# Designs tried in a protein design chat: VH-VL binders against f9uss8. Part 14

Target 1, 221 residues: f9uss8
Amino acid sequence: MVLTDIEYLLSYLEAHHVPTIKKKRHTYLTYHGLAEHYTYVLKDGIIKNSIILQDGREYNLSYIAKPDVISLLRDEVSRSTDQPFNVRIESEYATFYQVNRVAFWKYVNSTPELQNYVKNYYRKKLSENILRLQRMVMNGKKGAICAFIYSLVDLFGRKVNEGILIDFVVTNDDIAGFCGISSRSSVNRMLKELRTDGVITVKNHKFIIQDVSYLLDQIAN

## First folded at step 4 (VH-VL)

Design m14 (framework fv_romlusevimab)
Fold by ESMFold2-Fast, scan of step 4:
Structure m14 (fold): chain C 221 residues (1-221), chain A 119 residues (1-119), chain B 108 residues (1-108)
Amino acid sequence: as target 1 above (221 residues)
Amino acid sequence: QVQLVQSGSELKKPGASVKVSCKASGYTFTDYGMNWVRQAPGQGLEWMGWINTYTGNPTYAQGFTGRFVFSLDTSVSTASLQISSLKAEDTAVYYCARGGDFWEYFDYWGQGTTVTVSS
Amino acid sequence: SYVLTQPPSVSVAPGKTARITCGGNNIGSKSVHWYQQKPGQAPVLVIYYDTDRPSGIPERFSGSNSGNTATLTISGVEAGDEADYYCQVWDSSSDHWVFGGGTKLTVL
């Protein structure tokens, strides 16, 4: 087809006049544990998925910076309608299709193209989560930070004279949350070490990766 | 060695304007944002906002929009704060501080510029 | 807007331990920085990212941050530690830096 799987989904939702909702930066679209009957599809913007741990720390799961379904973890007929993640807006605005959950699955069940999208979605997410888990578990705190920074290349990377600019502001608290590190001081110390070693530099709060091979070596070790 | 050197004290009448400058040296000026902090006599530190030295975009805290303008002259590594239509309540020490808008704490501070507004 | 609450004053005898608190809703999820300001001087960073000390700051300065309270601890307090102390966090919800009201440490 001329359209990608996600482009097909977006055109399908538009054709069926699915309503959209627009949210501003640093507001929440939904919360972990909230009972609601919607499946959200990101149309435009950047969001962050997270959960809040019992000690108040935010554990960050993913950025979504391209149109995609936010989550398909709930069965179409499950009794639990609880949202699996907090969803916070990271761009100035984000726009979502807000689809009744039962209606979403009816669309999928009636359309081979959407069935294919869902199949590919689950494979992609499972593969990504296994890779992330392997890298976080095997490589210690510094390796986790290196793996996280490297993962930003695909989402936000842009070539510049000094290296690869990560064209998105990622806070130290966000890094701690993505890497499961409770001490933000520890994160800052490791970032300073990478900067001192010429692996990264920072210009007005955005990373520039100067030595990609170093990051990959830390992930491998 | 990193230094932030601010302009000298100012005595102004109500309704006048003042420009406080902060000259940076010892580092690449555009690598760090510049924050402005006010301290009224006998009061605590009050964050006024910051300017992104790479983009030139200012961000103002609530209460510091309108009369307050942050600007840059990157050719001389200088950040400036202009206050128009001065009021008695603007009497304070104004500090510049190197930092940013998330994980960059204020590691270097200017010595402060006293602005006194009196008739 | 996010608010940090500090006691206005803390008094301590020389050689004893001073504890200066900084209260904020879920402040343990934020990174806290601490500044010392002596009369007529610019503030000086004494603790960053909850626990770390800049070069030149004595080991008797330490910090912690958990739940709704961050604490600056000064052990073996000396007369020269008498100053105003300010806590600071970045509030990502508003994209603003927030300072506490300050605590005057008096060494008697």
Scores: ipSAE 0.006, ipTM 0.483, lowest interface PAE 10.1, mean pLDDT 85

Design m15 (framework fv_romlusevimab)
Fold by ESMFold2-Fast, scan of step 4:
Parts: structure tokens; C-alpha cells; sequence
Structure m15 (fold): chain C 221 residues (1-221), chain A 120 residues (1-120), chain B 108 residues (1-108)
């Protein structure tokens, strides 16, 4: 039976009776800077990774909506044991494997399939971050918002009569935090432009993308 | 042309239940979220929660779970609020309000309010 | 959890300017909406998204929002402006709508 990299990891953790923890919406699994000796693996649910800047402003890094390791930035030999991100639950509930960090890396070091998973994980995350940076730098604030909305298609997109429904509530605070925009008024104005142009609409607090080609044009050129 | 018309006033005894309805017209009912707001006599506005009119999924504010139930009948463009095991503290005017359709929306149209009085 | 603070009352003479404040921690990062409520009536939206005015609302109504304070400003106040005014935000961290306690505007 051929398993994907993440399916292999999940089956391995289950076979070794790794404990799980369940958290409810808008609670935190962990915090940026918390001294904690765990590696977390999302089993089910949706989470948001962020850091809170010293001025209280949130900088959002990613949504994770499918099973995956939350972060591999800490290894078994690092002198720093601090968690790299705030992890907030965005679905009704989320379930995680809670693995002792040293034990996790012992599993990886003794298992070729898990070593392969780790290599692919780093490559994937690096590529995603480079693409995100490129889109934010090249396209100004409106282009960053268009790129962000388009990125939600892979995570939450569903076809409906009007276009592509983003089946998840994304707030103006989240958009500002993902796009590095300090002004909520700027976010609101740019979203109004997109709605006026027939590119997006919002119904029951969720985006519907009506003109995907327009979004892509704003990102690419 | 957008209108939200609520059911008439109710006088109930403690322990009874009540159902307040809000009939929408002049727009596509399933395109806009419906919110419920309570106002006790002489008090301010208190948000109770909202219901997704397309899916029927409710979201309740803290303190409005258990005894309070939001529901829909999309065939007649009506949202309803049911309160069970009524208490004197439930005496209030209950408003339905349309969320404009934005994720951080404002309430652009309001029902006229339904007075619920709970007394022995 | 998130709290909006309004003065309970504000008095103003006809033709003068009334200012109603809405205090909240870092409220300038949130979108503030304002409602007018007259006795026995449902609330009416007068300002949305900090400073935008709905169709039919006079230009003498305006809004601002920065830092820890949002302000509703009513210039050239008329007797018909006497009402309770409520500010409102959506707190994304709790997915909850929050209203201020309301300010009773009295036109002397």
C-alpha cells in the first residue's frame, strides 16, 4: 500500500500510541516564545499560525487546513526550545498529536520514510514562502490582497453558481495581517474596488470569487 | 424595498417558551446573514448572534447558548428565534437585523422589534 | 471580553456640534459603525466603516476612528437628532459583534 508522506507520518504516530489533544475554536494550542518540549502534528481541523508584534499588531503566516506538522523549525539539538508561532484554532475543533520533541527527532532519525517527509516539508515551505514574498513585493497592496484571496482557493475553494466560494470566514484583520497592511481602511477600500469591479462578492461573511482571471492578472502583471 | 417584519408582542410566564419570527422581503434572503439583537427595558443593545441564511448554521454570543435557538424557513424567507425556559431577565425587545453581506458587516436594515414580557 | 465604552449622556445646544466618543483598546484597527435609536423605534445606521455615510443620512453626520477612540460628530445639531447613539465593532478574535453601552444625546 503506497502512502503519501503525511499519511505515513500519521500512521506511524498512531501505531506508536502518540497522545492527542483536542482544542476548541479561538483557543490557542501554543504561543510564540513559549518554552515547550513538543512537536505538534495537525490531525484534523483548521489553524492559523501568527506572531504578535510588540505593538500588539498580528502578523499572520499561514492557515493550515489539512493534516501536517505545524513547524519543524526546532530540532533535537537546538539550545532554544521556544515555540516559533502562535497557533490558534479556526475550526470548531482541532485535534493534534503531541509528540515530545526529542522523541519526534529520534523517530525521524531511525526511519528513512520520515527523513524523506522532513526533506520534502522544508522544500515545500521554502518554496511557498519565496512565492508569497515575491507576490507581496512585486504587486503593491492591492496585488497582495488579490494574491491572498486567490491563495484561499486551494484551501477553501468550492464551485458555486456565482463563481468560487471561499468556504471560510476571513476577516479584515486577517487580511491586513497576511498582507502586511497597517490600515484597515486601506483594506476596506481595496475590497470595495474589487466588489465594484465585479471581481468578488461577499455573502454570509464568505468571499465568492466571480472573476478569477482578473485576480491572476493583478498578481502576474 | 428591503423590509424585515417581525411577529407581534408576547406575554409569557416563567418556564414557558416563545418563538419570535422575522420575515424578510425585497432581496435574496439566502445572500445575507441575519443577526439577533436584544434590548432590555432602559438598557442598551446586546448582540445575541447570527445565522447563515444559506446553510442554516447559527453562531451564538456568550450567554445565549442552550435556551436560545436560531432557525430558518427559507421557503418563506423567515428567520426565527426560540427561547425556552423563559426567565424574568429575558424581558426585552428582540430585533432581527440584516448583515450587509460583508464579513465585518454593519446592520443596514432592522426589524421593528418584538417585545417579549416574562412575568407571573 | 472586548469592551466599547461610551459616555452615558451628552448635551448640546441647537445648531452647535455634538461629539460622541467610543473607546476601545486599539479600536483604530477595527471598523466602527454607528446607530441612532429614537424611543420606541428600531436602530438606524448613520455611519459605517468609520466614516462612510449611508444614502439619506445628512452630511452633518461624520465619523473618525484612530488609536483607542472612535468619534461620531454631529454638526449643526437639530432637535430631531435627540436619540440614543450606539457604536459597534466586530471582534475577529471572538467572532462576536460588540456594541457600546449607548450615549443619550439631549438637545437643550
Amino acid sequence: as target 1 above (221 residues)
Amino acid sequence: QVQLVQSGSELKKPGASVKVSCKASGYTFTSYAMNWVRQAPGQGLEWMGWINTNTGNPTYAQGFTGRFVFSLDTSVSTASLQISSLKAEDTAVYYCARDYGDWEGYFDYWGQGTTVTVSS
Amino acid sequence: SYVLTQPPSVSVAPGKTARITCGGNNIGSKSVHWYQQKPGQAPVLVIYYDSDRPSGIPERFSGSNSGNTATLTISGVEAGDEADYYCQVWDSSSDHVVFGGGTKLTVL
Scores: ipSAE 0.029, ipTM 0.592, lowest interface PAE 7.2, mean pLDDT 86

Design m16 (framework fv_romlusevimab)
Fold by ESMFold2-Fast, scan of step 4:
Parts: structure tokens; sequence; C-alpha cells
Structure m16 (fold): chain C 221 residues (1-221), chain A 120 residues (1-120), chain B 108 residues (1-108)
């Protein structure tokens, strides 16, 4: 009967026969600074958004694991502008609607339902960025790692006998990039401390959060 | 008693395919990832990838995509490695190995190894 | 990719102490595991997480890890210790394990 905002967008894209593109794990859909004409909408799969820092390192911004628009930061009118983020595929495959950017914004401006989607999108992204900034400033490196691990519960969390399984393989390199930590060895050392303290364990290359209260205490000081 | 038992040695011609099996016992099969490690004659250990025994999802190391396929039959606690379009460079001992339940992944139990020889 | 350097061989007399090194950039910040492989056999885990011993491994096996060098130490070496020894870390940058090249321990 009544579709959610994202379900409405997806049905709109299917009805207009928007082409899809399929990409395999650890390839890039698009790259920070690439000039192109498209807005991408994730149909299926898991992706990671990142930017390149001045020293060549990637700084990770977000995982997207449910259908959504990848970014709405580029203007509605210019024929071609630079992509704001690298987009790397994290699932075995990911599938995207590849929408001409000007056409996308005409679709949005043609209907109140899509305008509401855009308003909710910006509000959500602003709130997530404020929360992330707060956690990075207040918690130090180990606290940032704890906050990041806890943030994965909403995306990948599943209750199991030992605690909460994060049903996705997250690498130390990705953690370093999300937490602004320059050394992968530092990440490994801090994760070893959390394992020794009984806060987390690993099963089939995936985290199990055994002591959720510890992670929450590191977030709230 | 944890035990990993692999299938017997194989002698194959270039272009053929081979399937190596690894049967686990003595633990809950779906609680630990199964890894594959190759050792070419006179060479060291080379990790090929792993398969999640709960979900069945494989992960391949660089250089082992395409011709190499990891699979499971959870009903009999068995993991399998299939190599297609065999080349002389695939001649090696192939090991299955159980991954640690720890962040710094290591291998606590190993199969006895399966020798795959590719020759004309 | 991360590289672990081991000496290709170490020779020791029975009853003496053997030391096998594993060199890696800032390896002291990683967790190192050690495997023993006897001729014609599968590898066996002998040390995990730098210095811990699995059940059934003799106390004469010990490990350490600091700075750029991890070390496997075998005291009171026996003829049965003759084997290839491999160090291993999990390389977070590539999300895969890295093995050292192996060290052949010869007992005279």
Amino acid sequence: as target 1 above (221 residues)
Amino acid sequence: QVQLVQSGSELKKPGASVKVSCKASGYTFTSYGMNWVRQAPGQGLEWMGWINTYTGNPTYAQGFTGRFVFSLDTSVSTASLQISSLKAEDTAVYYCARGFEEWSYGFDYWGQGTTVTVSS
Amino acid sequence: SYVLTQPPSVSVAPGKTARITCGGNNIGSESVHWYQQKPGQAPVLVIYYDSDRPSGIPERFSGSNSGNTATLTISGVEAGDEADYYCQVWDSSSDYPVFGGGTKLTVL
C-alpha cells in the first residue's frame, strides 16, 4: 500500500528503466575527483565511501548496506562535476542504478514524495556526521574504535549466544581509516586489548561483542 | 578431539579440474572459518583464502580468483576446494586449516594435506 | 604487502638452545604465531599470540616479540625438533595472513 521513501525511489527508478551496473568486491564504482554525469543509487550490496587525504591515505566516511542514494552533495545543474567520494564495493557484488545527475534532480523536483526523501536524507546525514565528530573529539583512539564497533550493530548486528555478532568482515585497515588512526599496528594492539578484556571475540573472521556495556561506557563519559 | 581429514593425492593433466575435500570432526563445524593454504614443492606456506562455514561465503586472496572455488556441505561437515583449468604451477600440497576465534587470525588445526600434481 | 624475514637455516647441537628470528616492520605491535612442519607432515601450531603455548606443546618452546623482531626459542633441543619453522601475522592492510619464508632447524 504505502511505500517508504526509499521504496518509492526504487520503484520510480525501475518504472523509468534506469540502467544498472554491477561491481565485484574491492573494485571501485567511482573515485574521489572523477568528473562524471551520474548519481548512483545502491540497489543491492554493501559499499564504503572514502576520501583521499593529502598524504595519499584513505579516510573512511561510511558504510551503506541498505538501498539508498550514495551521495547528494553535487549540484543539480552543472553538466559534469567531480565526484566527492571514492565508492568501493565491500560485498561479493553490489548493484547500482546509474542515473544521469540532471535527470535525477528533475525527478526529485517533480514530486513531493522524492522531495521528502531528500529532506530526510540531508537531516539523517547531518545527524550522523555530528555524532561521528563528537565521538572522534571526545573519546581518543581506543574510544573511537569502541564507538565505531558499536556503530556496526545497526548495520550488521545479530543476536547470538555469546553476544552480538557483527555479520560482516571489517579489516584493521578499514577500522584505521574510519577512526583516523595512522597505524594499522596501533589498531591491532587496541583490538588485542579489547579481546584480552573480554569485550569482543572473533568467530569466522567476524566480531562478537560480548560486553556491550563496556563499549557504551567508552562512548558516554 | 579436533580432526581435519583431507581427500587423497591427485595426478592430473593440464586443463583438467580437481576437487579436494576436507572433512571436519570433534567440534561445531559452523563455529570456525575454514582456510586453504598452498605449499608448492620446496616453497613456503601461501594463504589462498577462507570460507565462512555458517554463511557459506568464500573470500579469496589476490591471485586465487576465477579458477579456484571454495564450497561447503555442512550436513557432513566438509569443505571443498575446486581448481579448474589446471596448470603446472598449481602443483602443490593443499592444506585446509581451522582459523582461530581471535582477532589476530592464526591456524590451530590443519588437515594432513592433499598433493596435487599437474603433469603431461 | 607486509614482509616477514626469517633466516633460511639454523643449526644447533642436541641439548643446546636454538633461536629462530622473524623480522618485520614494527612486528612488536602485531601478534605472531609460530608453526612447526616436519618433513612430509602438516604444520603444527607451537606458539600463538607471541608467547602462548597450545596444550601439548613442551615448555622448552617459548616466544617473544618486540620492536622489529619476533623470536622463537627452543631450549634443550632434541633430534625430534628438526623441522621447518614458520612465523605468521595477520596483515590488516590486505586482510590476510602473511607467513615468513621458513627456517630449517638442523640438529646435529
Scores: ipSAE 0.000, ipTM 0.453, lowest interface PAE 12.3, mean pLDDT 84

Design m17 (framework fv_adalimumab_6cr1)
Fold by ESMFold2-Fast, scan of step 4:
Structure m17 (fold): chain C 221 residues (1-221), chain A 121 residues (1-121), chain B 107 residues (1-107)
Amino acid sequence: as target 1 above (221 residues)
Amino acid sequence: EVQLVESGGGLVQPGRSLRLSCAASGFTFDDYAMHWVRQAPGKGLEWVSAISWNSGDIDYADSVEGRFTISRDNAKNSLYLQMNSLRAEDTAVYYCAKGLDYWDSSGLDYWGQGTLVTVSS
Amino acid sequence: DIQMTQSPSSLSASVGDRVTITCRASQGISNYLAWYQQKPGKAPKLLIYAASTLQSGVPSRFSGSGSGTDFTLTISSLQPEDVATYYCQQYNSYPYTFGQGTKVEIK
């Protein structure tokens, strides 16, 4: 039996008794611009990464719903310690390993499996960012919403008799923030259109995708 | 049957605060968006604020933004409107209204009887 | 904000007459329009939503039509109990906005 890269990392952190921190829903683990010497690794829970734009609007970057390092963007040795993102808890609780940044990179540099994890991490995050940019600049607002809903299939999707259940509650504000839409009312109008057209429905406040082909047709390649 | 009962209205001086309540019954309160709508004496209807089923989405009319706060308590089937820095032009009957569906943008299918707020010296 | 303009501001008609009230939006609102009836001293009552869908319990003499920017409420045969002020309301975009109202009276 072999461990995946992330399972290896989690086992390593647990074996070395790395401290954990537990946070409640809709509290922040850290803030964009906060001076902090930690690298965080999600142990369990769901979080949202975001930044606050100059005009006060929140721009949402990603959900992380599986164990992973939250960010590796900061310089390993620089005196600058500013966090790149706001990190908000979206599950009832989320638990993180709280690793000193220098200690984290010492673990990586001494362990071939962790070096492989980091290389794959950067490749994956670059690919995800390119796809996000494509959704924002190549699709209209409705296309961006369709692309976003479809992207939730990998994180939260479950097959049910009615279609694909997105087993997570996503607010109109969060959708607006992910799609770069300034008005949550615009989001609501477009969601009502998708529901009227039989593309999605709602059960227990969660989306069910009934017409996957429609969503794919709205996404520019 | 669906019932919405407002309370908390009355006479208040300019610059003061008042809190309105709306008690809901006859439907699953935490499944629907809730709204406040007001009507000045002898005038038309003006939408004031809305709150989604889970309080995740909240919106205000420009005239009340920064002064009024909408909130809900799903365990108590209650909707609230905290009104601060009241002005004479806030004088109106305030209606509690239920959204038609789970979404925060919808028609308003049931309304309470209204509660009168008078802002005067 | 989306402005809603009703025409006429008031009308007088006879029992049994066909009454038409028009509502115009300053920008496209698809079919996200509701019509309300308000009798003196009472709360508004929803008549129609989604521009043309009749609310349960509302008499069949009421009907709505239109899409985009132009909408119409029709009362096919005016009854004495229909004396009221009628409001259109868009729910396409926040803030929600109402028309100024149309007062319907019997001659």
Scores: ipSAE 0.011, ipTM 0.492, lowest interface PAE 9.0, mean pLDDT 85

Design m18 (framework fv_adalimumab_6cr1)
Fold by ESMFold2-Fast, scan of step 4:
Structure m18 (fold): chain C 221 residues (1-221), chain A 122 residues (1-122), chain B 107 residues (1-107)
Amino acid sequence: as target 1 above (221 residues)
Amino acid sequence: EVQLVESGGGLVQPGRSLRLSCAASGFTFDDYAMHWVRQAPGKGLEWVSAISWNSDSIDYADSVEGRFTISRDNAKNSLYLQMNSLRAEDTAVYYCAKDFGSGWDLEYFQHWGQGTLVTVSS
Amino acid sequence: DIQMTQSPSSLSASVGDRVTITCRASQGISNYLAWYQQKPGKAPKLLIYAASTLESGVPSRFSGSGSGTDFTLTISSLQPEDVATYYCQQYDSYPLTFGQGTKVEIK
């Protein structure tokens, strides 16, 4: 039996009785710029990471819907550094391991399996950030929205007879924040175009992707 | 049967405030965006404000922005319009209107209430 | 803001006549246009959405056409109950805007 990297991490944290914290929907686990001692590991639930831009706008970076470390961007030795993201709970509840950051890095440095997790984590996050940059810079506004909707398939996608259900409510403000679009009206207009063209539909406030090929065509220019 | 019943209209002095209510029934209120549309006596229709199903998205006409506040209470199936700093040009019949779109705002108005008259006069 | 201009502002026609009302948007709105009927003393009623789709319960004598900037509402055979003011409305972008209305009367 071989555990995945994240399964190994979760088993390690549980076996060592690392404390957990539970937070309810639309509360914040932490804030961008808050000085804190912890590395958080999502055990269960769905969260959204965001940052505040220089002009005061909040920019959305990612949803995390599967167990994972929220961020490894802070150094290994300082007791307190600023949290890099606002972290908001999107599921009814989310549960986190709350690991002292220095202790977390001591675990990693003493355990080959955790070192492998960290290497794979950085590779994965770098890849995700490159795709996010491509979505924002290369595709134009409509292409960015199409790329974003398609990216939700991996996190929330479920096959239904009408197409692919994105089993999560995504608001127009969230889409604007993920795509670097300044106007909610622009997002709404482009979603209406996709709906009119039969590319997507909506059921219970959730997207159903009816024409996956259309979305993929928009990503390539 | 979809029903929208407005209340709260009346005579009010310039510079004062008034709150309109709309009681909705016959549909799943939480699934639809709601709008306020007004009509000055003998004039055409003017869109005033919109609120999404979950209140995340709110928009106003330029003429009322900063003075009016739209809100909703999904537990009570009710829509509200708080009107502050009222002006003579705000005199109109105010209609509560249900969006056509379920889940997404389609921004055309499937059902309208009977309207409530607001008169702003000294 | 997208300005919606209707033509004519009013018309008078006989029962059975074909009536056409034009609506022009100041910029392209694809097919994101609705038509409403408002009878004297009543609230407006949705007739047509997506420029050409007839709302349930609306008589087949009503039809809509157009795309982009130019739109038409047609009543193929005017009936006495059609006496009303008709409004177009764009829903491409905020703020939502209406035409000034076209008053339809029977001679």
Scores: ipSAE 0.006, ipTM 0.501, lowest interface PAE 10.1, mean pLDDT 85

Design m19 (framework fv_adalimumab_6cr1)
Fold by ESMFold2-Fast, scan of step 4:
Structure m19 (fold): chain C 221 residues (1-221), chain A 122 residues (1-122), chain B 107 residues (1-107)
Amino acid sequence: as target 1 above (221 residues)
Amino acid sequence: EVQLVESGGGLVQPGRSLRLSCAASGFTFDDYAMHWVRQAPGKGLEWVSAISWNSGSIDYADSVEGRFTISRDNAKNSLYLQMNSLRAEDTAVYYCAKVEYDFWSGYDMDVWGQGTLVTVSS
Amino acid sequence: DIQMTQSPSSLSASVGDRVTITCRASQGISDYLAWYQQKPGKAPKLLIYYASTLQSGVPSRFSGSGSGTDFTLTISSLQPEDVATYYCQKYDSAPWTFGQGTKVEIK
């Protein structure tokens, strides 16, 4: 996504008095099992996208921590199409523009800037998915965890004396869900190994990356 | 099969000592923090003590600090609670509990033993 | 230092009823809260951790919500086997304090 395109969208939503909603930590943005009439745009906060696998396990797709459209999988004509993933609030609160879905796509279809935003959005999501698949197929479980921890640098990284602080609490369950690992016990064991090797440490339930080069060495190309 | 088995409970006079043991099986014992939790007859749960996977961090409830000592032997897959200067109010069922998460992500107690009764007569 | 207070101390409800139990921390504990179920004569069983995450094998009628200081455990449709005492527990840092418990009975 091009920054100017999202800025255009946000300005448009504000100028047209699109309503906002505010949701608390660990609640879900939408009630799943009901038809949706809205496209949501994150204004403030941090959210997590997840899907439920065929065997009942939850797989985490992404964190979103900057203003962006949450999902464009529903179009204006597919009223019976269910959303395949869940959106959970991870910050204390998150605020969303709640845009009528038909109106949203009418805006896009009539506005070249929004058409460009949508094209860039799909390209970015496709690229992210390809990279995620590559990491899972080529890196194994330990490499997947290392790749995941490294990916948090862009979202939450802050330089401190001890290394790079990931200024967000990530649980072993979340890591298991992001890496396709079957249990939090397996994640805990691998994190202990990384801590023992001096790759990471923890302060106030947040990771500090002490050896960035090690993480990068564990990531396949 | 993950299992915790407590032993060492019994009847003891006030001011005496007792040592509880907890035998772990079915998981890698030295990967997890361990807790002792007690419950007086007809009362609620009270956390007693915790020890990290490597014994580097140890915590006690104020009511037992200075009297009780938690320890572990990772080679023997065993957790211990040495109880000194026992009082009538220490009468309780003592549970050994395993933490599914380590110290950095949480201390939820996912596996509990059956408990061992300690009775301190006055 | 942080006190954990549950409400109510006990409740009676009918099979199929929605039951809500609350837990309040005297200071913020983020999401580091677990819920346990204890049946008479048995050890406690973990139901929910990290405020809202359901433990594997626990029925979906159990749910947790809340953050910071105010937390709730909800049983959407009470079943006979749910008769037990329920405890909240903070685990952000020592001490790992339990609430006083809520006894759930059927009538």
Scores: ipSAE 0.012, ipTM 0.528, lowest interface PAE 9.3, mean pLDDT 82

Design m2 (framework fv_namilumab)
Fold by ESMFold2-Fast, scan of step 4:
Structure m2 (fold): chain C 221 residues (1-221), chain A 121 residues (1-121), chain B 107 residues (1-107)
Amino acid sequence: as target 1 above (221 residues)
Amino acid sequence: QVQLVQSGAEVKKPGASVKVSCKAFGYTFTDYYLHWVRQAPGQGLEWVGWINPDSGGTNYAQKFQGRVTMTRDTSISTAYMELSRLRSDDTAVYYCAREYDFWSGYYMDVWGQGTMVTVSS
Amino acid sequence: DIQMTQSPSSVSASVGDRVTIACRASQDISSYLNWYQQRPGKAPQLLIYDASSLQSGVPSRFSGSGSGTDFTLTINSLQPEDFATYYCQQSYSTPYTFGGGTKLEIK
């Protein structure tokens, strides 16, 4: 069987009986600043990574909706390492492998497939973060919202008669956090404008993108 | 089931203060804004203000600014509205209501039963 | 502040009738308009949100329409339990404001 890099990792973790933990919706797996000796691997579920700003506002970084390592920012051998992000569960439940960090890196360093995975992981995350920063700085608030909605297509998009259903409930507060907008009220007004213009509609509290070309035009500089 | 339960009726003299409570059941208290809306006898609905139970942030109608204070206690899932320097025209039923805020718009989907506040000399 | 004007202030109707209630905003509020029903001695209940979306559990005889400044609530085939006061409310900006109410009375 030909496995993807992440499937290879998951098979290894199962075969070696690595412990799992299960968390309920809107609870936290970990917090920024928490000292832990573990690397977490998402087995199933949906999570959100965020940081809390000095004024108490939440700044959202990403959703992870497919099995993946949650973060590789912590070094391989330091005894005292703090978690870089808050991790909140967004699905009804999420399940994680809880892997000793030093053991994880020893395994990676002995496995060529995982060395390649790690290299591609860092490249992918760096590229995604640069693009996100560029869109926030260059496209204004409406452009940031359009870019964010479009980014949900890969994670949650399903084709339906009316357009592309984003099969996940995202709150205005979460959108504000992803787009660097200080007010969820401001987000709601801009989303209403998109709905009035026929760009999006809403069914059962989920977005349907009716005019994907409009979103792309708002993003492309 | 989701519900809001308010404290009982109050009778106050002009110049006094009143504090009305609103206890939430059946949902995560900090996930939804709570509004206070009043209704004088035989009159329409009048918005007083809202509180974000998570942050404690508030917004009050200008008419009540300086006389109303909204607070919450997350440990008991209870919100409070205190109105000071009461006048006879503050006589009304005071409602708390939960605001639902997903991209479907802002709307008050669950209301408390109301608290009658009577101000008379 | 955004002023909300309802018309009529009262209407008399019989079971089975169709009733329409109008609500006008003093400025463009897009679709940030909600309709509530209040029975005598009871708290208001949400009927319609976002101008035209029917709240879960509300009978399909209720419908809302409009955008911008002009909005309508329609009740098709009135039932005895529908005799109540109806309020429109804007959530476009603070302070939130309500219409004066329309009292629906049985004849």
Scores: ipSAE 0.000, ipTM 0.485, lowest interface PAE 10.9, mean pLDDT 84

Design m20 (framework fv_adalimumab_6cr1)
Fold by ESMFold2-Fast, scan of step 4:
Structure m20 (fold): chain C 221 residues (1-221), chain A 120 residues (1-120), chain B 107 residues (1-107)
Amino acid sequence: as target 1 above (221 residues)
Amino acid sequence: EVQLVESGGGLVQPGRSLRLSCAASGFTFDDYAMHWVRQAPGKGLEWVSAISWDSGSIDYADSVEGRFTISRDNAKNSLYLQMNSLRAEDTAVYYCAKEYDFWSGYMDVWGQGTLVTVSS
Amino acid sequence: DIQMTQSPSSLSASVGDRVTITCRASQGISNYLAWYQQKPGKAPKLLIYDASTLQSGVPSRFSGSGSGTDFTLTISSLQPEDVATYYCQKYNSAPYTFGQGTKVEIK
């Protein structure tokens, strides 16, 4: 059977009886700077990657809402290296394969299918990060918020009568952290502008995107 | 200046009803979620209820669910708490409080409170 | 339903002392924790949110730390104006539960 790269990885980990760990909403799987010898693979659930800035602000990097390796930024050979991100559980529960990092890289280096997964992983993550940085620098605060909201369509979007429901609660703090905005008041003001213009509405703390074209136009600008 | 002023407190008999009001000024009232928090004499703070900026999301503490109703009138910059089937244990100073924003959950501005005494 | 427990219930310290107050959640709440100060006869005042972020206008002698279930409020050098009751509050989701409070007095 033809498997996607991630499906192959998950099948491989399950066949080798790799242990799993289950974590509850708003607990942390790991922390930025923690010395740890594991590579984590999300099996089920939703997580948020972040770093803490020098002034104590949390800068949010990504949501991961489907199975994937959490990070491959650490080297292949050191017995223990610092984790690159804080990883917080955003779904009610999340389940991870907990793979010894050195063993993970031995599996990759001995398995052509896993080597392909890793190559595609780096390519995808590099492209996503370049695009994110480009949008943040070019579009100002409002453009950053529009780009962020649009990015939620692929992760959490569901068609409803009023538009596209983002079926996940995203707080103004999370938006501020994703967009590098220091003031929650600024985020709230810009969200009010989008609501007033009929671009978005809010129901049960979840966004409904009413005008997708507006978001795309603001990103291009 | 940002200000919240509660009113409507007083002495009320058990089983009766009372309506509290909170008048907001100095900020755009319809941008913020609002809370009611109470404090019994000599006791700690107890969260009572919250309402989102658009009234689309409302939550209650278990102790008041089904008896109290939170509401707001954005045109009048006012928050309300309708208290029915009052009990002696509802005796408290009731504070009106503003969230920093819709999803924050913590309160950056508080009123001075209004005393409700439920006694025979 | 998540319980919020503070320790100690009260303390007495001298001016200039380092004071620590602990707040424990019965289940994980990430960093969704705020600290409030309430002086006698006054409404509460927000000191700290997101476990460690100091509210504008609050003196730098106040600091917060912790995540998950265990949180600490620290006053690095207690001043006479700090006599008050301090409350922690969870806000990851409703209910927005407060701890029982810690009364801080000067000896």
Scores: ipSAE 0.006, ipTM 0.455, lowest interface PAE 11.0, mean pLDDT 85

